# VH-VL binders against q9vne2r244to415: the designs that were tried, part 3

Target 1, 172 residues: q9vne2r244to415
Amino acid sequence: KLHKAQASQEAKRELQQALIDDINDEKPYNEITSDIKDFSQRTNIPDHEIIVIIWSTIMSLGEWNKKEELVTDQAVRHLKNYCPLLQAFASTDRSELALILKVQEFCYENMNFMKAFQKIILLFYKTEVLSEEIILRWYKEGHSNKGKMHFLEQMRKFVEWLQSAEEESESE
Key: E = the ipSAE of ESMFold2; O = the ipSAE of OpenDDE; V2 = 0.75 times the mean of E and O plus 0.25 times the DockQ between their complexes.

## First folded at step 1 (VH-VL)

Design s5 (framework fv_socazolimab)
Fold by ESMFold2-Fast, scan of step 1:
Structure s5 (fold): chain C 172 residues (1-172), chain A 123 residues (1-123), chain B 109 residues (1-109)
Amino acid sequence: as target 1 above (172 residues)
Amino acid sequence: EVQLVESGAEVKKPGSSVKVSCKASGGTFSSYAISWVRQAPGQGLEWMGGIIPIFGTANYAQKFQGRVTITADESTSTAYMELSSLRSEDTAVYYCAREGYSSSWYDYYMDVWGQGTTVTVSS
Amino acid sequence: QSALTQPASVSGSLGQSVTISCTGSSSDVGDYNYVSWYQQHPGKAPNLMIYDVSKRSGVSNRFSGSKSGNTASLTISGLQAEDEADYYCSSYTSSSTLVFGGGTKLTVL
């Protein structure tokens, strides 16, 4: 099981490096997407793990401001550039939930990002990376214990708005 | 430190529209909500609506729904409030204000305020 | 006529304490910890005093906020002449909007 875990860990590291190389080479997002899909097929890494690697890689490319008030705006502007790439791998409920949970974990573990969670999730909703269905599921039952009350409270207003909008959109 | 600078005073006829601008400088603009709050002479504060510039989505108080339009231009760090079908009761000082960040969670409190724009509606 | 109820006026003597109440319903003050307090001097824009019920915005520690049920309160201790102003509370609502109280004129005697 150690050898299998080590091989999986090495494959994930290889994907992260390949993604960094593609971004540094300024490849268009459809080529980057194709490269990642080829890698996924070759290594049998599932989409819900691929999207987490993409998120982690994108965040590793940022040179983050130490001030809480400035880092939120910086992060949203940075992530906006990569929404098409994230959307390409956010095709399943599992992938979307994995992404939300990793964003929550990142914001909890990086103190200057503690207030950034809501704005990042709002960006992903606006760009169709995350669906209202999965955001509501996360809020109700799918979230991790890391900063649980803090992040639920940040999202309360947005979730109430989503529930209002969902009721309107169901009327046909 | 962010500052909000509003456009100059306006005198309008009943039935016309007014568009007030609010330019942010010195701080972040795109990810902070900007609210519009008015105050008629000798009266209290009244929230009209707000926008988060990066999302382009505005929320309005029910009283102003259908008559107010709030927009933002990220390239110029400027928010706008347009009020149509003006009546004498719309005579007021119009403020723009930016939300702040709490220590625990995002709250839509108004931390930074513009100087106010006086709009007079008279025939 | 405002969504949140404040007394129209309060008064206190120099050096004393006053408390201003702000009463709403469960759909605003009661269910949320998103109450702010603003001070406004004549001819000036409002200034944020308190946010999130009890957090100071860099103002003197003479200003404190609290909440019990549907009522939030602003307490000003050690009253000074410059505290004479209008005070407004504001709260988030279940409709994802903000509402203000009617305002309270504080007179320092």
Scores: ipSAE 0.014, ipTM 0.570, lowest interface PAE 7.3, mean pLDDT 84

Design s6 (framework fv_socazolimab)
Fold by ESMFold2-Fast, scan of step 1:
Structure s6 (fold): chain C 172 residues (1-172), chain A 121 residues (1-121), chain B 109 residues (1-109)
Amino acid sequence: as target 1 above (172 residues)
Amino acid sequence: EVQLVESGAEVKKPGSSVKVSCKASGGTFSSYAISWVRQAPGQGLEWMGGIIPIFGTANYAQKFQGRVTITADESTSTAYMELSSLRSEDTAVYYCARDQYGDYEYYMDVWGQGTTVTVSS
Amino acid sequence: QSALTQPASVSGSLGQSVTISCTGSSSDVGGYNYVSWYQQHPGKAPNLMIYDVSKRSGVSNRFSGSKSGNTASLTISGLQAEDEADYYCSSYTSSDTWVFGGGTKLTVL
């Protein structure tokens, strides 16, 4: 009903504002993570919705360059600071898939980010926010229709590398 | 730790091509980029281009567009820089360097020993 | 695109301090990109000393970096004879390229 829907929507806005406040207060990531997990338990908001809220909140904190050439570097530097927080809520295949689909949607809807997708996904892979398994699944079946041709082509070589590197240990 | 080992010195004639190799030792390329930087005798450092091996995409300085080709073989952790249509002005030491751009760090922390290329008739 | 602007040479006495400047534009030094500093001894490959304001592990605390607007600076305090070298700044650019400064020869008197 409307009251339940309103309460759920209000809870999500409350989480977003609390996250903004925690970031502005420069709280350590373990404290922010604990606060969000407590909130999730009280409100029954699952990790796959929380991770999308975290992504959207982080991106809302940036003032983005309109030039495609500049925004990719700006976005990756900004996001790198929040990877431990995102990782804490990348607990299920559903959460990881929800994140990659939301990144795809954001990059498509903000045209200056069209070439940023591959680099953001690489960042999330390197920081263990996204697993090889979910990136491969997204590539073959789980992607949205938004910018499909462009994002699949951006990821083609990276996906080929992931498949060839599966049996090799990563070295510095 | 990772070291970059470059191929040996080359003496080439004008109009020919040279291909210099850069092999990672004590580690793999992983997700970092490899940049190629040259230095003519008594001159400064000049960036030529770089490659992120896992993406397979190379970027080149405008000055070298059309005559430099940078490639990588991930299976051997070896990057290559091929420069064509050699001129006497291409006489230089050619360095490869690990560019942390692949990990979104923007510095070159490990350098090869340099390959001297001499272009003479 | 032009190289980043550095003085051709600087000099200082043993135990004193010197500062080397590196000036670019909003698309490199002044933009989103941090400046790296490299030391090069004759006949040797360059060695990374500083990235932005952070010194490389194992580099002496005598080396420090700073940046204001379109100009980055490398400061070397307590000059020692082994500091004699060429110093190059470098910046990543908005075009996915790198640019180096012209280099500065440091002489320790």
Scores: ipSAE 0.014, ipTM 0.604, lowest interface PAE 7.9, mean pLDDT 84

Design s7 (framework fv_socazolimab; at its last look DockQ between E and O 0.25; V2 from the best seeds 0.00; counts 0 for: pae O 10.3 > 2, unsure alone 65.2 < 75, SAP .519 > .496)
Fold by OpenDDE, look of step 2:
Structure s7 (fold): chain C 172 residues (1-172), chain A 124 residues (1-124), chain B 109 residues (1-109)
Amino acid sequence: as target 1 above (172 residues)
Amino acid sequence: EVQLVESGAEVKKPGSSVKVSCKASGGTFSSYAISWVRQAPGQGLEWMGGIIPIFGTANYAQKFQGRVTITADESTSTAYMELSSLRSEDTAVYYCARVGEYYDSTGLYGMDVWGQGTTVTVSS
Amino acid sequence: QSALTQPASVSGSLGQSVTISCTGSSSDVGGYNYVSWYQQHPGKAPNLMIYEVSKRPGVSNRFSGSKSGNTASLTISGLQAEDEADYYCSSYTSSSTYVFGGGTKLTVL
């Protein structure tokens, strides 16, 4: 059991390094996606774990401004480039929820990102990385306790908007 | 209703290790923190550490850093606490608890669901 | 990690009100610290009673929480025999750790 766990951790590290290398080499995202999928099949790493690794990797590649207002826009711009890659592995409700939770964790652990959460989630919504359903699920019950009050309040208006939009669509 | 069921009582020798399991049923597991809290006989509650399963990373009290390992298996909705280098002072009831998340105007971050406790006795 | 300080014991008569205090360090004062209260009867697991000033659903209205500065307080009104128990405060910190108070034994006279 320990050996399996270690092997899994090593595989994850290998994946992360490969991803870093591919990004640095400016490999097309469709090729990166294909490689990761192949890797996933070989190592049996599920998409909800892969997407977290992707998130962590792409965020590690950023040189972040210390100013909260500036880093928010910087983060959005940075992440926008990777949305197709993220979207490819946001294949299940679990993977989407894993991503949003990881974003929450990141924003909580990095003080300058505390206000960036809403904009990041909005970006992922607009780029179809995250579905409305999962955002609402996160908001209602799927969120973590890390900065919960802050992030839920930050998302309150957006969630209200999502809910209203859904009602309108159902009435049409 | 969410329930936490812990593994059975353990009797261990000094220097050995113990691993206690906590299985969750009746609700979500992955996004909620599972905490481990122990209580020595006649003593107060002591937080040891916790994990949010989906994150896979555990937080520990400084006192137990390096000696305790907390893990979670999402597929089985089970959390584990392993304590190594056991001492007589580690004799206690060990509880797992879920940190319930309630969102209203004030929010709740308390440990709202508890296991039944696992008695670990360390004796020569 | 800063310890929370509680009185070792409090007592009250049936029907009276008692207050248990929980005092943290000044470093715990700053928006990311959440206090909860637990009731524990002998041989039983603790039960969550209060978070901050919010009562857990299903908990008697006789239990209430308050906070002033670095001191949280649990007030039990209309004391009943069943209220005799140990009470612990806990604080959830910004570092995602918990700390407990030393506990308070409540005796109902």
Scores: ipSAE 0.006, ipTM 0.560, lowest interface PAE 10.3, mean pLDDT 87
Fold by ESMFold2, look of step 2:
Structure s7 (fold): chain C 172 residues (1-172), chain A 124 residues (1-124), chain B 109 residues (1-109)
Amino acid sequence: as target 1 above (172 residues)
Amino acid sequence: EVQLVESGAEVKKPGSSVKVSCKASGGTFSSYAISWVRQAPGQGLEWMGGIIPIFGTANYAQKFQGRVTITADESTSTAYMELSSLRSEDTAVYYCARVGEYYDSTGLYGMDVWGQGTTVTVSS
Amino acid sequence: QSALTQPASVSGSLGQSVTISCTGSSSDVGGYNYVSWYQQHPGKAPNLMIYEVSKRPGVSNRFSGSKSGNTASLTISGLQAEDEADYYCSSYTSSSTYVFGGGTKLTVL
């Protein structure tokens, strides 16, 4: 199985490069989405792995400010341009959870982004990349220990807002 | 309780490949950070590489880059390590180990669960 | 192949204490990298004893860890015969890899 396992890992690297090329060629996002879906079907790469590759690629294209107070707004503006692409592959609970965990890992490993986590998740909620259910599940289940307490505190007010809005809707 | 069970011992010829499996039970496999560590006879522990299954990609020690492939099959809760172009110095016990669950709330970041080890002997 | 330096051997008498050191660069031991300690008896898989300075639940209180600068230390007090084993330190490096020390053989006299 060495050849098959090597081919699968090489396919993921090829996908990342193809995505970079499509973005640099300024293809419309619906065409990029179609290209990725075709590649995914041919190579049997599931959406929860695709969405992580998309995140990593998109973030690699940014030229990030080193100052924490400037990078949060920069990140939100950058990511907003790619929300349609991310949304197309947020097709399952697993893909959404993988995305949240990857964002958490990224912010933990890049200290200038430590305060950006909540703003990024809020963007993904408003653009329907992430569902309320999965955000609440991440909050309650404590996925990943990388910066867990910091990001949980960051999210507390937003989660409380989600929970109160859901209860009001159910009552209405 | 999380358990890791590796495949059985192998005897291989130089130039061939070996693939060791590591089947997990208990916990949530997708959240594991699985590492592969080897130990030659009378020698110390040597980290080869690892994978976090939910991310779907692996990292490798520089020494093994190009010869080792680490994968995970979430449907069977099994990680694999394949080492190619075997040489006599690859004779060792090969361990898989878990570095906590990816969402582990206990705070343990060490390799807290180990397989029993798989002896791979490369002999001409 | 170790970027972490441990003494090759250490010995101590029953009931005494020993300390095993593990020294590396700031990218291996210092900074935010966590150091773990493993005990290995002959023919057995390694067993995690200490995560940084915290004892793993279920491990004897005789085992403790500490860290100062680029050096981590494992202290074993009240030495018992079963403590005779190999001991390894490990850290998660700034290069997103793990590294092990060369190991220390503890002999209980």
Scores: ipSAE 0.007, ipTM 0.525, lowest interface PAE 10.2, mean pLDDT 81
Fold by ESMFold2-Fast, scan of step 1:
Structure s7 (fold): chain C 172 residues (1-172), chain A 124 residues (1-124), chain B 109 residues (1-109)
Amino acid sequence: as target 1 above (172 residues)
Amino acid sequence: EVQLVESGAEVKKPGSSVKVSCKASGGTFSSYAISWVRQAPGQGLEWMGGIIPIFGTANYAQKFQGRVTITADESTSTAYMELSSLRSEDTAVYYCARVGEYYDSTGLYGMDVWGQGTTVTVSS
Amino acid sequence: QSALTQPASVSGSLGQSVTISCTGSSSDVGGYNYVSWYQQHPGKAPNLMIYEVSKRPGVSNRFSGSKSGNTASLTISGLQAEDEADYYCSSYTSSSTYVFGGGTKLTVL
């Protein structure tokens, strides 16, 4: 129903504001995570929607440089502070995919971020927010039409690097 | 003119800790990894660990896990290696080295720029 | 012991060629094309000679690298007096770490 969708949307706005308040109050990330999990249980908002709200909230806290060549490193340094929080809600394939798609849309809709996508995804890979499996799935089956060819080209060398490991399990 | 400059020689007692710094100048610091490699007198090279400053994540050799901490300060382009619970066997020259662990680097997993080395002596 | 096996020493005459081997396993040398070679003169920091098995970072083309299975090789042709040094191989590993060979002392006769 429409009114249920509206109530859900209002709950998401409430979560975003609560998250902003928790960050401004400098709460430890384990307390922020606990607060969000409690909110999720009360409102039935699943992790794949929570992680998108966390991403959007974190990005709303930054005052971004208008120069493309400066904003990429600024964004990575800013996001690095929140990787533990993102990781706490990246526990399912669906959550990881939702995050990478939202990052793609954000970078497409904010032109100064067009070249930032690759480094943001690499940050999330290095901090275990995004798995190799989901990055490869996104690359093969990219779902968003927004800048698809541009972002696939940005990720080409990273994907080749992920695939170049001729790794075999060693039996002990 | 990419250059890595390490802090000065240290003399430490067994059981203490040492923190060595490595300052980068003349090039990109944040997107390259900084590795720490030591060499005991008359011995070979031994990798201790590394960090990619822009990601803030450090990785350690199993032998040093729990005893070494590697950090970076992007604002000063400086990486640090702290080794605790020092033993006489830790007497060595400690090098920092820049390594291309970022996939858009041309020299993947090659350590192309090295610091001058910091001598750490653990005297009993 | 070192994770990668190198001969302790090799020797060659001026103008000739010498090859240094570096043997690991499928979790390092055999599993990846990320083998590097370093030259170290006494009292100095190591200098990168080869990366990604066979690529040169602007050093002389007298230095070449190769790999077959779990063994990488550094070949130095047209041997010169200044080539006398210790040579170390290194490889990226399946644990996202680095390992070094024990080093090889090259003597130029």
Scores: ipSAE 0.099, ipTM 0.666, lowest interface PAE 3.7, mean pLDDT 87
ESMFold2 (binder alone), look of step 2: mean pLDDT 84; pTM 0.891

Design s8 (framework fv_socazolimab; at its last look DockQ between E and O 0.52; V2 from the best seeds 0.00; counts 0 for: pae E 6.2 > 2, unsure alone 72.4 < 75)
Fold by ESMFold2-Fast, scan of step 1:
Structure s8 (fold): chain C 172 residues (1-172), chain A 120 residues (1-120), chain B 109 residues (1-109)
Amino acid sequence: as target 1 above (172 residues)
Amino acid sequence: EVQLVESGAEVKKPGSSVKVSCKASGGTFSSYAISWVRQAPGQGLEWMGGIIPIFGTANYAQKFQGRVTITADESTSTAYMELSSLRSEDTAVYYCARDYEGWFGEMDVWGQGTTVTVSS
Amino acid sequence: QSALTQPASVSGSLGQSVTISCTGSSSDVGGYNYVSWYQQHPGKAPNLMIYDVSKRSGVSNRFSGSKSGNTASLTISGLQAEDEADYYCSSYAGSNTYVFGGGTKLTVL
């Protein structure tokens, strides 16, 4: 398993560098998506790992403000540019859940992002990167212990709003 | 410290429209909701609608649907409220307010108010 | 009429306590935990006092909020002359909309 893990880590670094290169070359998102899909096929890396690499790469490209209030707006604006790319790999429930868990981990590990979690999830919901179904599943069954109570409390109002919207959309 | 500055007082004729602006400075604009709330002379507060600028999506109170349009320009950190088919009962002070944490009705920062008078 | 019902006026003596009620229905106050309270002095914009039913927005500990069923309440203890103002409740009302109460004029005797 060690050798497989090492080979997988090398492939992930290769993908991250290729994505950085494509962005620096100002390739259209459809070409970037094609390049990543070709890479995924060659390396057999599944979408739920690809989407996490895309997230991590995009976040590594930002120069983040130290002030909590300002960094939230900066992050949402930065991420909005890459939502079509994230959507292309949000093809399974597992991919969506992997993304939410990685966002939670990032926000926990970077203290200036502690209050950014809800707004990033809201962005992904509005841009159809994340479905209502998987956000509700994360809320009830999410498995990361990093800041769990903090992020659940932060999401409480948004989740109640989602459940309210679902009730309204179910009415004829 | 965020500050909201609204445009100046307006006097309009019945049947016309008015567009009020709300410029944010000193804090987060794009990811926070901006609500519009009016108050007729001697009357209570009335929520008209709101927008989250980064998403471009506005929501409106049922009473104002079809007459109110709320927009935002992220490049200038300015929100707008346009009210059409003005009637004398639209005479009011119009406030913009930032929703704390977004769209949950926690309006922590308010503009100074714009007086709109509708008279013939 | 306003969607949320408040008494038109309440009064209390210096140092005493008053409670202002805000009554809605299961589609607003009773259905959600997003009740806010605003203080407004004449000629001024409103000031957020309480949000999420009971959380203070940087205001004095003399202000507290609560909710039971379809009725939310704002309690002001140790009344001071500066507390004399109009008080408005608001609640989430579904469909990404909000409603206000009719307002209560507080007189400090």
Scores: ipSAE 0.014, ipTM 0.607, lowest interface PAE 6.9, mean pLDDT 85
Fold by OpenDDE, look of step 2:
Structure s8 (fold): chain C 172 residues (1-172), chain A 120 residues (1-120), chain B 109 residues (1-109)
Amino acid sequence: as target 1 above (172 residues)
Amino acid sequence: EVQLVESGAEVKKPGSSVKVSCKASGGTFSSYAISWVRQAPGQGLEWMGGIIPIFGTANYAQKFQGRVTITADESTSTAYMELSSLRSEDTAVYYCARDYEGWFGEMDVWGQGTTVTVSS
Amino acid sequence: QSALTQPASVSGSLGQSVTISCTGSSSDVGGYNYVSWYQQHPGKAPNLMIYDVSKRSGVSNRFSGSKSGNTASLTISGLQAEDEADYYCSSYAGSNTYVFGGGTKLTVL
């Protein structure tokens, strides 16, 4: 069991490094996606773990501003470029939820990102990385305790908007 | 501190078009909505439309649909509002405003306004 | 959509309280909790005072917002001379649109 766990960790590190290298080499995202999928199949790493590794990797590549207002915009711009990659592995409800939780954790652990959470989620929604269903699930029951009150309040208006927009679309 | 700086005053003839710019400085731009609001002399505020730059899609008030075009350039942190087929009734101060929430409701930062005069 | 309905003018004496109403419909004020209030002095851009019906945007606690049904209200307590201005309500109106009220001129006596 320990050996399997170690092997899994090593595989994850390998994947992360490969991803970093590919990004630095400006490899097309479709090729990166293909490579990651092949890797996933070989190592039996599920998409919900893959997407977390991708998130961590792409965030590690950013040089972040210390100012909260500036970093929010910076983060959104940065992440926008990787949305196609993230979307490829946001294939299940579990993977989407894993992503949103990881984003929450990241924003909680990095103080300058505390206000960035809602904007990042908005981006992911608009780019179809995250579905409305999973966002609502996260909001209702799937959220982490880390910064819970802050993030729930931050997302309140967005959630209300999502719900209202759906109703309007159904009425038309 | 976030500031919105608008382009200078415009004098236009009826039937022409005007394009007003709004440049954001000192803060965020891409993930926040930029709204355009006008105010005719002695009149109230009128919402024209808005855009979230990162998404590139603008929304318009019904009254201005087909006649107004709102765009944004993320690279320069600049939003634009173009109004065509100008009429005398379009004489107004045009404001850009940042909506912090992005849902066209919390306009916490405003430009200085651009006066557009439409006269024959 | 049609502008939200505000009284054209209200007045109050120094130290008094005044309330400005903003009446919409179930498609805007009554349908959402996205009502904002703006203060505008002559020749100046509007300033956000209240958002989300009752949240203050860095303004004095003399300003408060509320909503009941299709009517939102701005209450200004302890009127000061500097409060003399035009006040506009606004609301989300669905389909990513926004609507303003007609504005209310507040005179401080």
Scores: ipSAE 0.365, ipTM 0.797, lowest interface PAE 2.2, mean pLDDT 92
Fold by ESMFold2, look of step 5:
Structure s8 (fold): chain C 172 residues (1-172), chain A 120 residues (1-120), chain B 109 residues (1-109)
Amino acid sequence: as target 1 above (172 residues)
Amino acid sequence: EVQLVESGAEVKKPGSSVKVSCKASGGTFSSYAISWVRQAPGQGLEWMGGIIPIFGTANYAQKFQGRVTITADESTSTAYMELSSLRSEDTAVYYCARDYEGWFGEMDVWGQGTTVTVSS
Amino acid sequence: QSALTQPASVSGSLGQSVTISCTGSSSDVGGYNYVSWYQQHPGKAPNLMIYDVSKRSGVSNRFSGSKSGNTASLTISGLQAEDEADYYCSSYAGSNTYVFGGGTKLTVL
């Protein structure tokens, strides 16, 4: 039981390091995706845990500005480059919710990102990393308590827009 | 904080094209929406299209689809609107405007407007 | 169809209140819930006054927005001469596009 838990944690650390190495080697994202899928199959790590590791790894590679406005632009620019990779592992409702919860936690724990949350979620919506359904679910009931009043207020306009501004073309 | 500065007035012949620039200064550029809005003399405001520069894909009002091209250059913090096959009805002031929330109808910063006159 | 209808003009006396309407004409379920209001004086760029039903910071408390059903309203109380201008509503029009209403000329008598 203990041996399985230790092996799983070691596998996750190995994945993070392998991802860092692949990114530093500038591998095409389709190759990085394949490497992660192979690793996931060998180690039996589910997509909802993989996508969180990808997020954490990607964010560890940035040198972040202390000013909230500047870090928001920096973060969106940084994350846009990795949306194809994140999308590949946003395979289930659980993986999408795990991602948005991890983003919530990250922004709460890194105060210069407190105002970046909505812009990151907007990026993920536009690039189809996060579905409308999961964003609405997070808003209603799926959020954590970490900074929740701040992040719910930050998201209010976007959520109201999603709920009321849907036309058939946007639902596709 | 943020200021939008548009290129100068243009006089054009029917059938030609015009490209108006919109340079952002005093702030960041890439993660806000930039909209283009025109106003013919004595007429109302008309939304033409917009872009969020970091996303790179523009959206256009149906009326202008096929005649308007909106682009952004993050390296120069500049958005562009090009309108082709100009007609006399295209005589207008062309504004760029920033939507802070991105597509939510809050155009909070406006350029000074660029007058485009189409005459033979 | 998706269009915003405003009255062409409204008028009011100094110190009175006026209301400008903005109605979406649509047979679809897609609404105009993010209605913003802009004021434009002659020769000037538009100025954002109200976004959704919230007043923009620095805008006088005399300006207020509301909406009910398919209609948004801008109410201007305590009319001043400087309120004489054109007023436009705008709304989301689907597929990441927007539309403006036709505009309403406010005359302060």
Scores: ipSAE 0.053, ipTM 0.644, lowest interface PAE 6.2, mean pLDDT 84
ESMFold2, look of step 2: ipSAE 0.007; ipTM 0.550
ESMFold2 (binder alone), look of step 2: mean pLDDT 87; pTM 0.914
ESMFold2 (binder alone), look of step 5: mean pLDDT 87; pTM 0.913
OpenDDE, look of step 5: ipSAE 0.308; ipTM 0.769

